# VHH binders against Leucine-rich repeat-containing protein 39 (lrrc39), part 16

Target 1, 343 residues: Leucine-rich repeat-containing protein 39 (lrrc39), of Danio rerio (Zebrafish) (Brachydanio rerio) (f1r6i3)
Amino acid sequence: MTGVTVCCGTVNSIKALWETRIKKTKDDLKKEKEQKDRRAVGRLTGAWEDRIILAKLKEKIVTEEGRVILRIEKEEWKTLPPALVQLSQIQEWQLHRIGLQRIPRFISSFQSLIVLDLSRNSVTEIPKEIGKLTRLRELLLSYNRVSYVPEELGCCENLEKLELAMNRDLDELPTQLSNLKKLSHLDLSMNQFTTIPDCVVNLPSLEWLDMGSNILETLPDNIHRMEKLHTLWLPRNELEYLPDNISRMKSLDTLVLSKNKLRDIPPLMEGMSNLRFVNFRDNPLTYDVTLPDLNEDVEEEENDREMFGREFMNFYIQEARKRGSQNFTSVLNVMLEGVSETA
Below, E stands for the ipSAE of ESMFold2; O stands for the ipSAE of OpenDDE; V2 stands for 0.75 times the mean of E and O plus 0.25 times the DockQ between their complexes.

## First folded at step 7 (VHH; framework vhh_8h5u_2)

Design n2 (from m5 with A99R Y110F; at its last look DockQ between E and O 0.68; V2 from the best seeds 0.00; counts 0 for: unsure alone 64.6 < 65)
Fold by OpenDDE, look of step 7:
Structure n2 (fold): chain B 343 residues (1-343), chain A 123 residues (1-123)
Amino acid sequence: as target 1 above (343 residues)
Amino acid sequence: EVQVVESGGGLVQPGGSLRLSCAASGFTFSSGSYAMAWYRQAPGNQHERVAIITSKGSTNYPDSVKGRFTISRDNAKNTGYLQMNSLKSEDTAVYYCARRYWGEYGRPEFDYWGQGTQVTVSS
């Protein structure tokens, strides 16, 4: 009776291993389910939040003159919610004083956008996606913190107005901006430009330019290439002289040069018949000239004689010519007197 | 307290060279939207800007000093410099360092000036 000692020990070890594996699998499945449930709840919560945000955004939409406008003012919006992309039919953004720090990259989804007005915010960057906005006519970013203009802005072929005033660190523009063939209005005032950039000079449709309160010391010699420019603001710079070619700007109607370092007025400016308004106030001009008191009898209110307007300019140029000719005659006389004494 | 302090001025012969320093405290030239400029004032004359460097490092000079003067900045030391070469008698002046600052909605202005350092160019 050879008792088959069935090795009962091996079965218990296998059972224990199986139980451990089952437990591990159950635990893993539980974890997976919990993760799935958490993800599902997160998605539901996210979807609900998006709905609330979207409802809030819809309340900020107005229709004026047939245009759909997103208007937000004096509310704290550091960033724009992604849910905004669902409102891609918006044609104008008017977001002022909302503390906006970034233009969202999903801006490219707004293909119907005509006006992007983000004036008076804290925007630090213009995203390259801006170049996808081919219908954009106005980009208003004054009083922000934009340090660079992307070359892709040159792809906004319908841009007519660009405002970048008071962007503190702005001192250059990409050459690609010259591709903006419809740009007629450009405000670069209160920045750190050292001259008028070549890309600006090459804008074929530019009519209005503000370069006031920059750090300009010179104007480009090819300034006359701006053939359509009728208004040029250059106050509060460090301009010491004007290029002669300024006189070739036939469309120039308004020229503001106040608070510069101009020592003289180019004589050729006398021929600028289209120049209606010019201001040389607060410049260290070489000659001190006062306009002659016209007719005693016309009590015309003292207030209307712009002391530094076109009349002043012409009078100054004439006086400069008189004085310059006198200096030449005096030098010639001295030279002639010196030759007579040696003969 | 925001302060800028000039140093490095002195007597130099015509054709000589001088390097001015502007040490800034209470702010960092590179951290903010600042430009730094050097001005000079000769007796009886107005302040004349002789150099400026933007926050991004672009520089500008009037024709009177162009090619002779070089403005630079060491961000680590928070110090600006003006290297002056080929000095002339007409360069004799008190030289000032100034910060250009932008308020939130205000016009840019030079809001902080040093006490100045005397540069005399004489044979």
Scores: ipSAE 0.758, ipTM 0.909, lowest interface PAE 0.8, mean pLDDT 90
Fold by ESMFold2, look of step 7:
Structure n2 (fold): chain B 343 residues (1-343), chain A 123 residues (1-123)
Amino acid sequence: as target 1 above (343 residues)
Amino acid sequence: EVQVVESGGGLVQPGGSLRLSCAASGFTFSSGSYAMAWYRQAPGNQHERVAIITSKGSTNYPDSVKGRFTISRDNAKNTGYLQMNSLKSEDTAVYYCARRYWGEYGRPEFDYWGQGTQVTVSS
């Protein structure tokens, strides 16, 4: 026998070392398994939360006249959950009075969107991702807190309606807005615009413009480039005069200029055959022109239109022309009388 | 109490310069959506707006003063300014500052809160 005896002390020491390593390895593996189990439970909890949120969102989807609409009203949603991306087929967002604070950047996933109506929320920013929505026709953000319009909005090539009324701090627009070749309706009322931006004048399809309750003092001389504009709302500004070229706006049907600082009315406006509704109320016009007594029992608004409508405009222009003619006649009479006295 | 107090007026020769100040109290220019404007009024005339600065800092001027007047504000001092250069006799007037504030439904108004400051440009 070989007769070789293995040292027991050495074997026991080595065995103890291996047993210690094996135990530590098993402990480490157990900790890893417990961590994986905790992650799996967390993943299932997150999946359950996503299912609950998605189910709640699906309850807000309606189909009206062939359109898939996400409608949430008078319910607090300061933010929109990412799970909403699962419903990217939605064609309209109608989210009113929900306290929404931001348009999510994942809006770009909603390539079927035609109408984005976020009126009466607390939105402060339009993300650049809005420019990916090339099918968007209407962007309605009135009664929010938007102070800046990104140049990428000019990439929404099918946009027809843009409403940004009552955002209070808006005072400028990106030049790229003129790229919106289909934009026909633009509401910029109740903001801080001091001029009509050149990009607005350069909108080739604009039909309806509201810039009421801004801080306008002048209108651009090239205002007539807006050849398709039929409605122009400019009440409650500080306009002092109208540019002569306003008479060249042959499509203009409705022009509201109440509560400005206008001194006169350009005489060539008599030739604006399409202009049917015009309002000059509450302007310090140079000549005092009044129409006959009106029915006292009609609404004040109806009386205001008759007093300051197209009939008033023409009446004013005629009186201004008449008084100018009388001034010329008076000067001529003095000259002729003086010549007679010297002859 | 919301107030603005104008100062910095005086007598100056044609071609000279003045800097008007508009010290605000009861509100801060850096908060809300406040625009600030300078108006002037000569005897027998209505108020004429000569400068405006929006809450975001955009400015505008009528042709009568463009290039000569500069509006600014210092939010840290809660004070607005009107730098007037190359003054002409036509600039003689009482100058007022006003803020533009908002009602609940977006009906903004300008308010004048002080007596103004006299600027006289004489030969």
Scores: ipSAE 0.695, ipTM 0.879, lowest interface PAE 1.2, mean pLDDT 83
ESMFold2 (binder alone), look of step 7: mean pLDDT 77; pTM 0.779

Design n3 (from m3 with Y111F; at its last look DockQ between E and O 0.69; V2 from the best seeds 0.00; counts 0 for: unsure alone 62.4 < 65)
Fold by ESMFold2, look of step 7:
Structure n3 (fold): chain B 343 residues (1-343), chain A 124 residues (1-124)
Amino acid sequence: as target 1 above (343 residues)
Amino acid sequence: EVQVVESGGGLVQPGGSLRLSCAASGFTFSSGSYAMAWYRQAPGNQHERVAIITSKGSTNYPDSVKGRFTISRDNAKNTGYLQMNSLKSEDTAVYYCAARYWGESGYRPEFDYWGQGTQVTVSS
């Protein structure tokens, strides 16, 4: 016989497959248990360290004018610990000179933030998560290393003040920045801007703009679209000419153009009735003029302001008209006298 | 010790092309922040900036040359370039390269470094 042997062979094959399946299942369960244990130990260790770090962070919290502020100054914190998220009710970060190298992605957990002041650190980028901070009114990142502004900053619908002075390489802004309907104060000084970006010209509420110490050669022809701009700082650029439409900036009160390459002052600026302070010092102006009505009783500092203010501007424009007219008349007289002499 | 030296100028016919080079020494483009620009000056005129490239590579040109001139640089060779196409007689000038460098201090530009210039003449 043969019937028994056939049945026996089939049973052995099935048993072997069954045992293999059971072993694989046991190995899988063992691996899951080992991984779970590792995560549990890590979780407990992190909880203890988090408690210690939170205690240190709570010592940095102050309350002023009804606001909860995290204040750290001149103390090394190159990164911020994730445990900080447990204090998400903080309304202001005031972190100065702490060597901070990045704004953490968990910044989005701080939905109560009104002021994010990270001035004088080493921050290299603004994370896209910044756009989740819809209550943010002030973002202060002057004296850092930010070279790119994410388009998501345009989602911070309540932002009123943005400072990015002295970030070295910053030379452009995203188009979406024009979505900041409440932005009234913008400091872009000491960077590498070669023009005033269109998105800045299109900011509907901008009142104060500093683009000093950049590499501007011209101003946009549509600069007058900044209808609410009261203060414009443009010293230490390479401006050669001012656009005709600058005279249409109806709200402009303060205009600083010192240390540029301007050859003349546009005559239409004489009609800018709101312009109270203007500075053309250290430009290669064609005419060298001085104010004739110097007040002898006034101290030197006030006298200097008269020479470089609105009075200086208006006097220069008037003198340029007179000297231009005299030169033309003198040339014409020589031409006419020459014709008469030959007749 | 910092120097920039222009080369590549010459005489070309209207409609022609010319490529200027600006070799920098005494600093490296990979250290600190810098911008590179080309200026031109015809007799009796002030310098006109015709191209600028920032440390991040953003460029800007005045309307008089936009679309015809292209600035570029090779950071590995510490060399900048100005490609000038569709040249016109009014492009005749001495062309200068200049570099602005914001060292490690980073407060503001330290100095402009200028070359001695290279003549470009566009005439039949």
Scores: ipSAE 0.531, ipTM 0.802, lowest interface PAE 1.9, mean pLDDT 82
Fold by OpenDDE, look of step 7:
Structure n3 (fold): chain B 343 residues (1-343), chain A 124 residues (1-124)
Amino acid sequence: as target 1 above (343 residues)
Amino acid sequence: EVQVVESGGGLVQPGGSLRLSCAASGFTFSSGSYAMAWYRQAPGNQHERVAIITSKGSTNYPDSVKGRFTISRDNAKNTGYLQMNSLKSEDTAVYYCAARYWGESGYRPEFDYWGQGTQVTVSS
C-alpha cells in the first residue's frame, strides 16, 4: 500500500504566494490612494492660499485717473505670487522697496500694462517675456541689479521712457533697442558704460539721455545722429575730448560735462545757438580763463554757474584761438630767426 | 579694506612684451560689482587710462594701445593682468592699477582704489 503522499505542500505554497501578491497589490493601492489624497489636499491648500494671497493683492490695487494700479511699497515681497496673474487687467505696477528679486515670467499675461515701475528693488534679470508687453510706455528699473537687457525689450514698440540708473553691472545694450521708435527718455546713469552705445545713437525719438557717473572715455563720432536730443547728462565720466560733430546737434539745449577729463572745448561749439545750458565745471581745461569783471555783487554761487556756462564756453574758445595763434607766430618767428642766422 | 598692488614692471626693448599683474584684496572678482582699470602716467603728463575691464568682462582700450594691450583677470587668483605687446618708447610710464568697487554701502562713481604703481621703461 504505497501511500501516495500527495504533495499538499505545493498547494500551500501557491496559496501563500497568492496571498503575498494580494497583500502587495492592496498595499500599492493604498499607497496610491494616499498619494492621491495628499495631492488633493495639497491642491486644496494651495487653492486656499491663493485665495488669501489674491485678497491681499486686491487690497493693494488703487484706481487713479482711470488707471488700475498695483501699488506696494516697503513690504517684503521677494517674489510675486502666481495668483497675481488673475489680476491681468492691471495697467500700472508701482512696486518700490519690496525686495523684489525677479520679474515673473507671467508678466506677459499683463497685456494692458502701460507702466512697469520696479525702482529700488533687487531685480537681477529682465525676462524675455517683457517683449510681449506691446502697450508698455514706461519701464522703470532704476536702483536694481540688472546686468543684462534682453533683446526682446526692443519689441516694446510703444516704450517712451526707460530708466536703468544704478544697476551697477550694466555696460551694454542689445542692438534691438534701436527698434524703440518712440523712446524719448533714457536714463543709463551710474552704470559701467564706456561709450554711448550705437543702439542709443540710433534712437530716432530720443530727447533726453543721462549717461552720468559711468566710465565713458569717448563719445561716438556720429553723435549728431541724435537729432532730437535736447538734454545730455555726462557728468562724472572720463571724457578727455568731445567730438567735433557735437556741434551739429541742433536740438541740444542742455549739456552737462562736469567732472570729466576734458582738456579742451571744440571751437565749433561756438556756433551752437540752441545750447542754453552747458557746464564744464571741474575739467582740466588747458587754458585757465577767468571771465572779466562780473560785478562783485553777484553771489559766489551764481558766479560759478556763470563761469562754466555758455559765456564761459565762448570766452574760452576765443582765448584758445588767441593763444593758439600766438604759439604759431612764435614758432614761425623762431624758424625765421633761425634762417636769418644761417644766411 | 580694498587694496590693489601692481607688479611686473621693468625695462624692455622696443618691440618687446611685458605682463603686469594687479593683486586685489578686500573684494573678489567672482562676486560683486566692480571695474578694474590700468592707468599710466608719463613724466609731466596726466594719468591716461590704457585699459578697463568690467565685472561682466567687457573691455575697452584707447586707440593709443588698442591691438597691443590686453586686460584680463583670473578670478581664482583674484588678480588682474595687463599684457603689453609691441611696446614703444612712448609707453614708458608708471603704470597703476585702479579699482572701482560697488559695495553694499553705496555707490562711488570714481576709481577710489589705486596701487602704488610699477615702472615700465621701454628703451633700446
Scores: ipSAE 0.816, ipTM 0.929, lowest interface PAE 0.7, mean pLDDT 89
ESMFold2 (binder alone), look of step 7: mean pLDDT 77; pTM 0.780

Design n4 (from m3 with S105Y; at its last look DockQ between E and O 0.69; V2 from the best seeds 0.70)
Fold by OpenDDE, look of step 8:
Structure n4 (fold): chain B 343 residues (1-343), chain A 124 residues (1-124)
Amino acid sequence: as target 1 above (343 residues)
Amino acid sequence: EVQVVESGGGLVQPGGSLRLSCAASGFTFSSGSYAMAWYRQAPGNQHERVAIITSKGSTNYPDSVKGRFTISRDNAKNTGYLQMNSLKSEDTAVYYCAARYWGEYGYRPEYDYWGQGTQVTVSS
């Protein structure tokens, strides 16, 4: 009779375990509910905050000539609020001197954006999302801190104007910018470029280029590929010579080369009939040429100085030819005299 | 006061190598927008830029020294360098270090800082 010791594992212990489990589950559920409620309150508070922000933003929207413009000036907006994405119909941003540090990634939501003007801020980066703005015609980022231009900017196929003046550390552009087939205006002044980038030379519609106040040492030999370029600003660089192919730029009307290290003017530039304004001031040119009729007393308005630039250029080239011919004749004479004495 | 001081110049044989140093004080390469360049001046010639390094570290060289000269900087030491290899007699000159600063309103000539120069002589 093997006594089945019914281990009466005390019903009480099982009950206690169940009660503890139930309590734990209740506590967990309560915590979950509290977390949900906190999340809900946080969402409500966030939604309310967003509404207030949105209302403020709406006050900054103006309609001019049928364009919806966000205009903010001289206000402290270090960052743009996410609520702005609800105003995706905006066609133009004009945000100046607001201390903006970053272009938001949600910029891609503004598919109708035609003008993005963020001049005079503290923007350090152009987001890759900029490439999603296929209707963008103007990107103005002068007087910022942009050190790199993303390759995705090349996807802005309708971009006509790009301003990146005074971004201090900018010294290169991505090759993909050559895809900007409508870009006609480019300002890269007051940066750290050592040459005109190939992607810029390959812009088929470029008409206006400012490379002033960089550290250019040379111009590209293929500069003549810029067939539509009519205005080229190159003052305050370190150019020592001009490529001969500059003379092939048939559309070039204005060329500013003041305050460089130019030693000579290419003789072929005499044939540039479309060149109306040229400035070689403050260059260590080899020949000291003074235009006879420039009365010293005429406070030459900056405009008048430019008008004399072509005359100066032509006169210089002529003088250089005269002197060069004389030097050759003198050297030839010396050589001939030396041969006569040895004979 | 911003100062740059060159060192490392001397006499070297053709085909030899020399490393110039430029110690900068009064500013740091790690702070702000600075470019550092090396210039040389041979007797009777103008200053020629032989190397430049931008704030981001991009470098540029004229064809006369390309492939032979290398500009670099050590931000920790606040010192720029010019490694010169395969030296030629034509490389004989006084070499100057220059630092350029881009301020809030852009570049100004007053923001160019030049050293006193160091003589490099390449002669057999």
Scores: ipSAE 0.844, ipTM 0.942, lowest interface PAE 0.6, mean pLDDT 89
Fold by ESMFold2, look of step 7:
Structure n4 (fold): chain B 343 residues (1-343), chain A 124 residues (1-124)
Amino acid sequence: as target 1 above (343 residues)
Amino acid sequence: EVQVVESGGGLVQPGGSLRLSCAASGFTFSSGSYAMAWYRQAPGNQHERVAIITSKGSTNYPDSVKGRFTISRDNAKNTGYLQMNSLKSEDTAVYYCAARYWGEYGYRPEYDYWGQGTQVTVSS
């Protein structure tokens, strides 16, 4: 009664019992979790739970070069607990690769913050409360998932550096960003910008701009309004031409245009005396020219950079005039006469 | 593997309209950060981008087609569109759809998918 009958009937019955027990165990664990959650919410747990987590957070506080820094590395923190507000004297957050999913709205309590570095997390939103941080100088959110920048960021009147590289879907900025009168460094690379936003062109103190690896097809004609811009990174876009007004960017020192769709180089760029480093590598320029006088002592990689640098640019412009002299000269003469007639 | 296929090309009279479609397979537009773009190439010319729509729906057009062409996409049908109005003889070209992907490490052109092209002819 044991062998044959037990195996046939018992196997089917035991399988049903195991499946029922597995489901019941999962249901029991779910109910236990729900009861635990209800008890935790129903307690007056503020001071005790806050004390425990606050002690853990205090272990993450360091002082370096006179600054109080919250530094969390090699530890997963998907959210930050409200108890952190009790440490509002912190001057820098350095929270890298911790899986952070949001900037807490209580960030407004951190009135001493100078640097908010949340690079390489999973942050999806910059809360409007960021605008209360009027002492903030650096906001670093590269390698996150921010798709929207609130207009209130324009209230961070002391902001000097903003990094939003590699937020994938970011394709626009609020017009109020132009209120950032001290912003000198802006990284918008590796996003989906189709143009340089007007608010960026209107930043009065901008010195360094990276919009590489976007989908720019043209640059704004008024690009020269960025009077203090000395470094402009635009590699890996779809630029087909440069506006002539780029030659009016008197502070421009470094211009990287590699891996675009450029067909020609504006002739007026020949007169840009401050332009020290330029890179036209990997563009389908109309004319194939070779810079003949490379220094043989320079490494191959450095020679490649010089082959598409300032000497290359000037040589290309001269060769382009030479090969299109009758047609190009006629167009240039009309443009010069037009300028004279408008004065 | 991401794949796109164009359709809707053909012969049209000047001033007429055409609607091109770009059907995607092997991915869903809503499952990632995809931009879609339309390019055209006439014989003897290089590729020209005529429209792009970002993953968030922002669009951009060159002056040559602005106001006449409209890009859109329907995520439920996994299909992008190019509405081409007020067509001119200069619009005669092969039109290509591209799906542009932004992954964990940014945009890399080796992850783009290009269609085979569809002919649009505007007979004057």
Scores: ipSAE 0.651, ipTM 0.868, lowest interface PAE 1.5, mean pLDDT 83
ESMFold2 (binder alone), look of step 7: mean pLDDT 80; pTM 0.799
OpenDDE, look of step 7: ipSAE 0.837; ipTM 0.939
ESMFold2, look of step 8: ipSAE 0.566; ipTM 0.830
ESMFold2 (binder alone), look of step 8: mean pLDDT 80; pTM 0.798

## First folded at step 8 (VHH; framework vhh_8h5u_2)

Design p1 (from n1 with S105Y; at its last look DockQ between E and O 0.74; V2 from the best seeds 0.00; counts 0 for: pae E 2.02 > 2)
Fold by OpenDDE, look of step 8:
Structure p1 (fold): chain B 343 residues (1-343), chain A 124 residues (1-124)
Amino acid sequence: as target 1 above (343 residues)
Amino acid sequence: EVQVVESGGGLVQPGGSLRLSCAASGFTFSSGSYAMAWYRQAPGNQHERVAIITSKGSTNYPDSVKGRFTISRDNAKNTGYLQMNSLKSEDTAVYYCARRYWGEYGYRPEFDYWGQGTQVTVSS
């Protein structure tokens, strides 16, 4: 009678193992369900929040002259909500003094955008996605903190106006900006440019340029390539001289050079017949020239002084010629007298 | 009080080298949009900018010193430098450092806070 000692111990161990496995599986399933539920609740809450935000955004949309405009002013919007992408039909952004720090990457979804005005904010970067806005005509980013302009901005082929005034740290532009064939208005004032960038000189349609309050030391010798430029603002720079080729700018109507370090006026500028407004005020010009009819006592409004700028320029050039010729004659006379005494 | 102090000037032979320092106090170059420049003034001449460094670190030089002078800034030391190589007699001048600031409410259109300068004399 060989008693089959059925090892009851093995069955209990197997049962315990199974129970542990079942418990673990149940716990895992519970965790998964809880995670799924949390995700679902999070999605629902997120969706609801998005709806509220979207409703608020819709209240900020106005239609003017047939354009759909998002207008927000003097509200604290450090960031734009992702829900905004649902309003991709917007053609113009007018967001001012809202403390905006970043242009969202989803800006590329706004394919109908014609005007992007974010002036007077805290934007630090222009996203590369800006280059996808092929219908963009105006980019206004003055009074921000943009340090770099992305090369992709050169892909905005319809851009007509670019304003980057008072971005403090801007000192260079990407070469690709020369691809902006329709750009006619460019404001780079109150930045840290040391010259007019080549990409700007190569803009074929540029008519208006403000480089005031930079740290320009020189103008490019090829400045005459800017054939359509009629207005050039260069006040409060460090220009010591003007290139002779400035006289070849036939379209130039307005030239402001006040508060520079100019020592002379190029004589060739006398031939600039289209130059109506020119201002050389507050430059250490070599010759002290006063226009006879300008009564010192007339607090002439800054505007009136500009009217006399051309006259001043011409008078200065004439005086410089007179004095230069006198100096040559005097030196020649001294040389001739010296030769006569030695003979 | 904002102050800049130039140092490192002296007598050097033609072809020699000098390194000027501009120690800034009362402000920090890295704390804002500050550009720094070196100017020189020879007797009877006006101030001439010989180097500039922007807040981003871009540099520019006139043709008179291009390739010979190098401006730099050590933000940790709050000090600007001008390395001058291949010095010429025409480089003889008093050298000054100055700053320009672009702030939200403190925009100044001119360079300010000039030091007392440091004399550089290039002579054989």
Scores: ipSAE 0.843, ipTM 0.941, lowest interface PAE 0.6, mean pLDDT 89
Fold by ESMFold2, look of step 8:
Structure p1 (fold): chain B 343 residues (1-343), chain A 124 residues (1-124)
Amino acid sequence: as target 1 above (343 residues)
Amino acid sequence: EVQVVESGGGLVQPGGSLRLSCAASGFTFSSGSYAMAWYRQAPGNQHERVAIITSKGSTNYPDSVKGRFTISRDNAKNTGYLQMNSLKSEDTAVYYCARRYWGEYGYRPEFDYWGQGTQVTVSS
């Protein structure tokens, strides 16, 4: 029972300890009360703010053709409040030019969403929670700042339309995007793609693809695997050649290749009977070819089509064959004429 | 002032290596949506892009140099590089560094702000 010794300064030490304990206890109680008070005020303020914000959001809801739509345009909403979850039956978000900076992670609560249209905002990220939206048919994020597409987007099994135009930094897609068996419309224009990603070539239902204003130098040799593709927009890239297999794209109706670096036109494209509109304008083609018989009575649009369209393509191919043969013949004639002059 | 300056060219034997540098000033590669590319031009030929690195660091090369050339950049030094290995006489050209920019205030669809170029000569 020994171990505790009493010293001359012990009384002062004990008193100091008690005073310190009492002050510490009072300080702790004060801090606890202040925290409790803050939580109580915070809870009341939050509930009021939620009710106010919810009322404002309910004013933005419209019903059109049996769909419940949240529509906000040209009004500043840099973030969306969590109270929005209370309206989880919304089927379409149409939020344009609201300065939205992120898709909230609570997007997963909106299981009825069919259309998520956030075009012309400041969204930087598609959250992985997007993959929970298995009823989603359209994801429209053109004119944003998305630089990365999460692999979970491949879980949106009913997605039919994906637009990511003008996100500037986007240069790759996850391989899981090929899991989108219903995706028929894909806009990747105005980004930094240097190739058409393999996952895009592997999309089984793709009908419409825009990769204009990217940094494409070549197209994949297996481009013909896109059997349902009828419209391909590739203007303003750096394409120097087309793969010969482009001629095997049997569904291709519209092919825009203006403002590239193309030096030739694959001769097998002459047999593409479904190709109705093609545009080779502003390419440094090897041969300078002009259609001789433009119909002056046709409309400007139709006349321009003929000048750089399918008729131009076929005429170019024929003239390239002719001029290639004439170059060989011309060399022979010069040799033969030289021999004749010496005789 | 926005500027890019190429260096590191010279005379090299076939099979040799060179490392080109592209020093940038007036902008920071990592602070915006900047892609950088190396182009080359031999007399009588058009510009040929031999390497590209996007703002996120993805790279691409034409078949003529794939496996021999490597583009990179050092964001801390604000400098791009082109490592050229197994050089061939066909690689003789003036090499240019260029950038492409998507800024807050506009869209630039083509590479701009070209440097003066640096001569690479591959000769026995």
Scores: ipSAE 0.522, ipTM 0.797, lowest interface PAE 2.0, mean pLDDT 82
ESMFold2 (binder alone), look of step 8: mean pLDDT 80; pTM 0.807

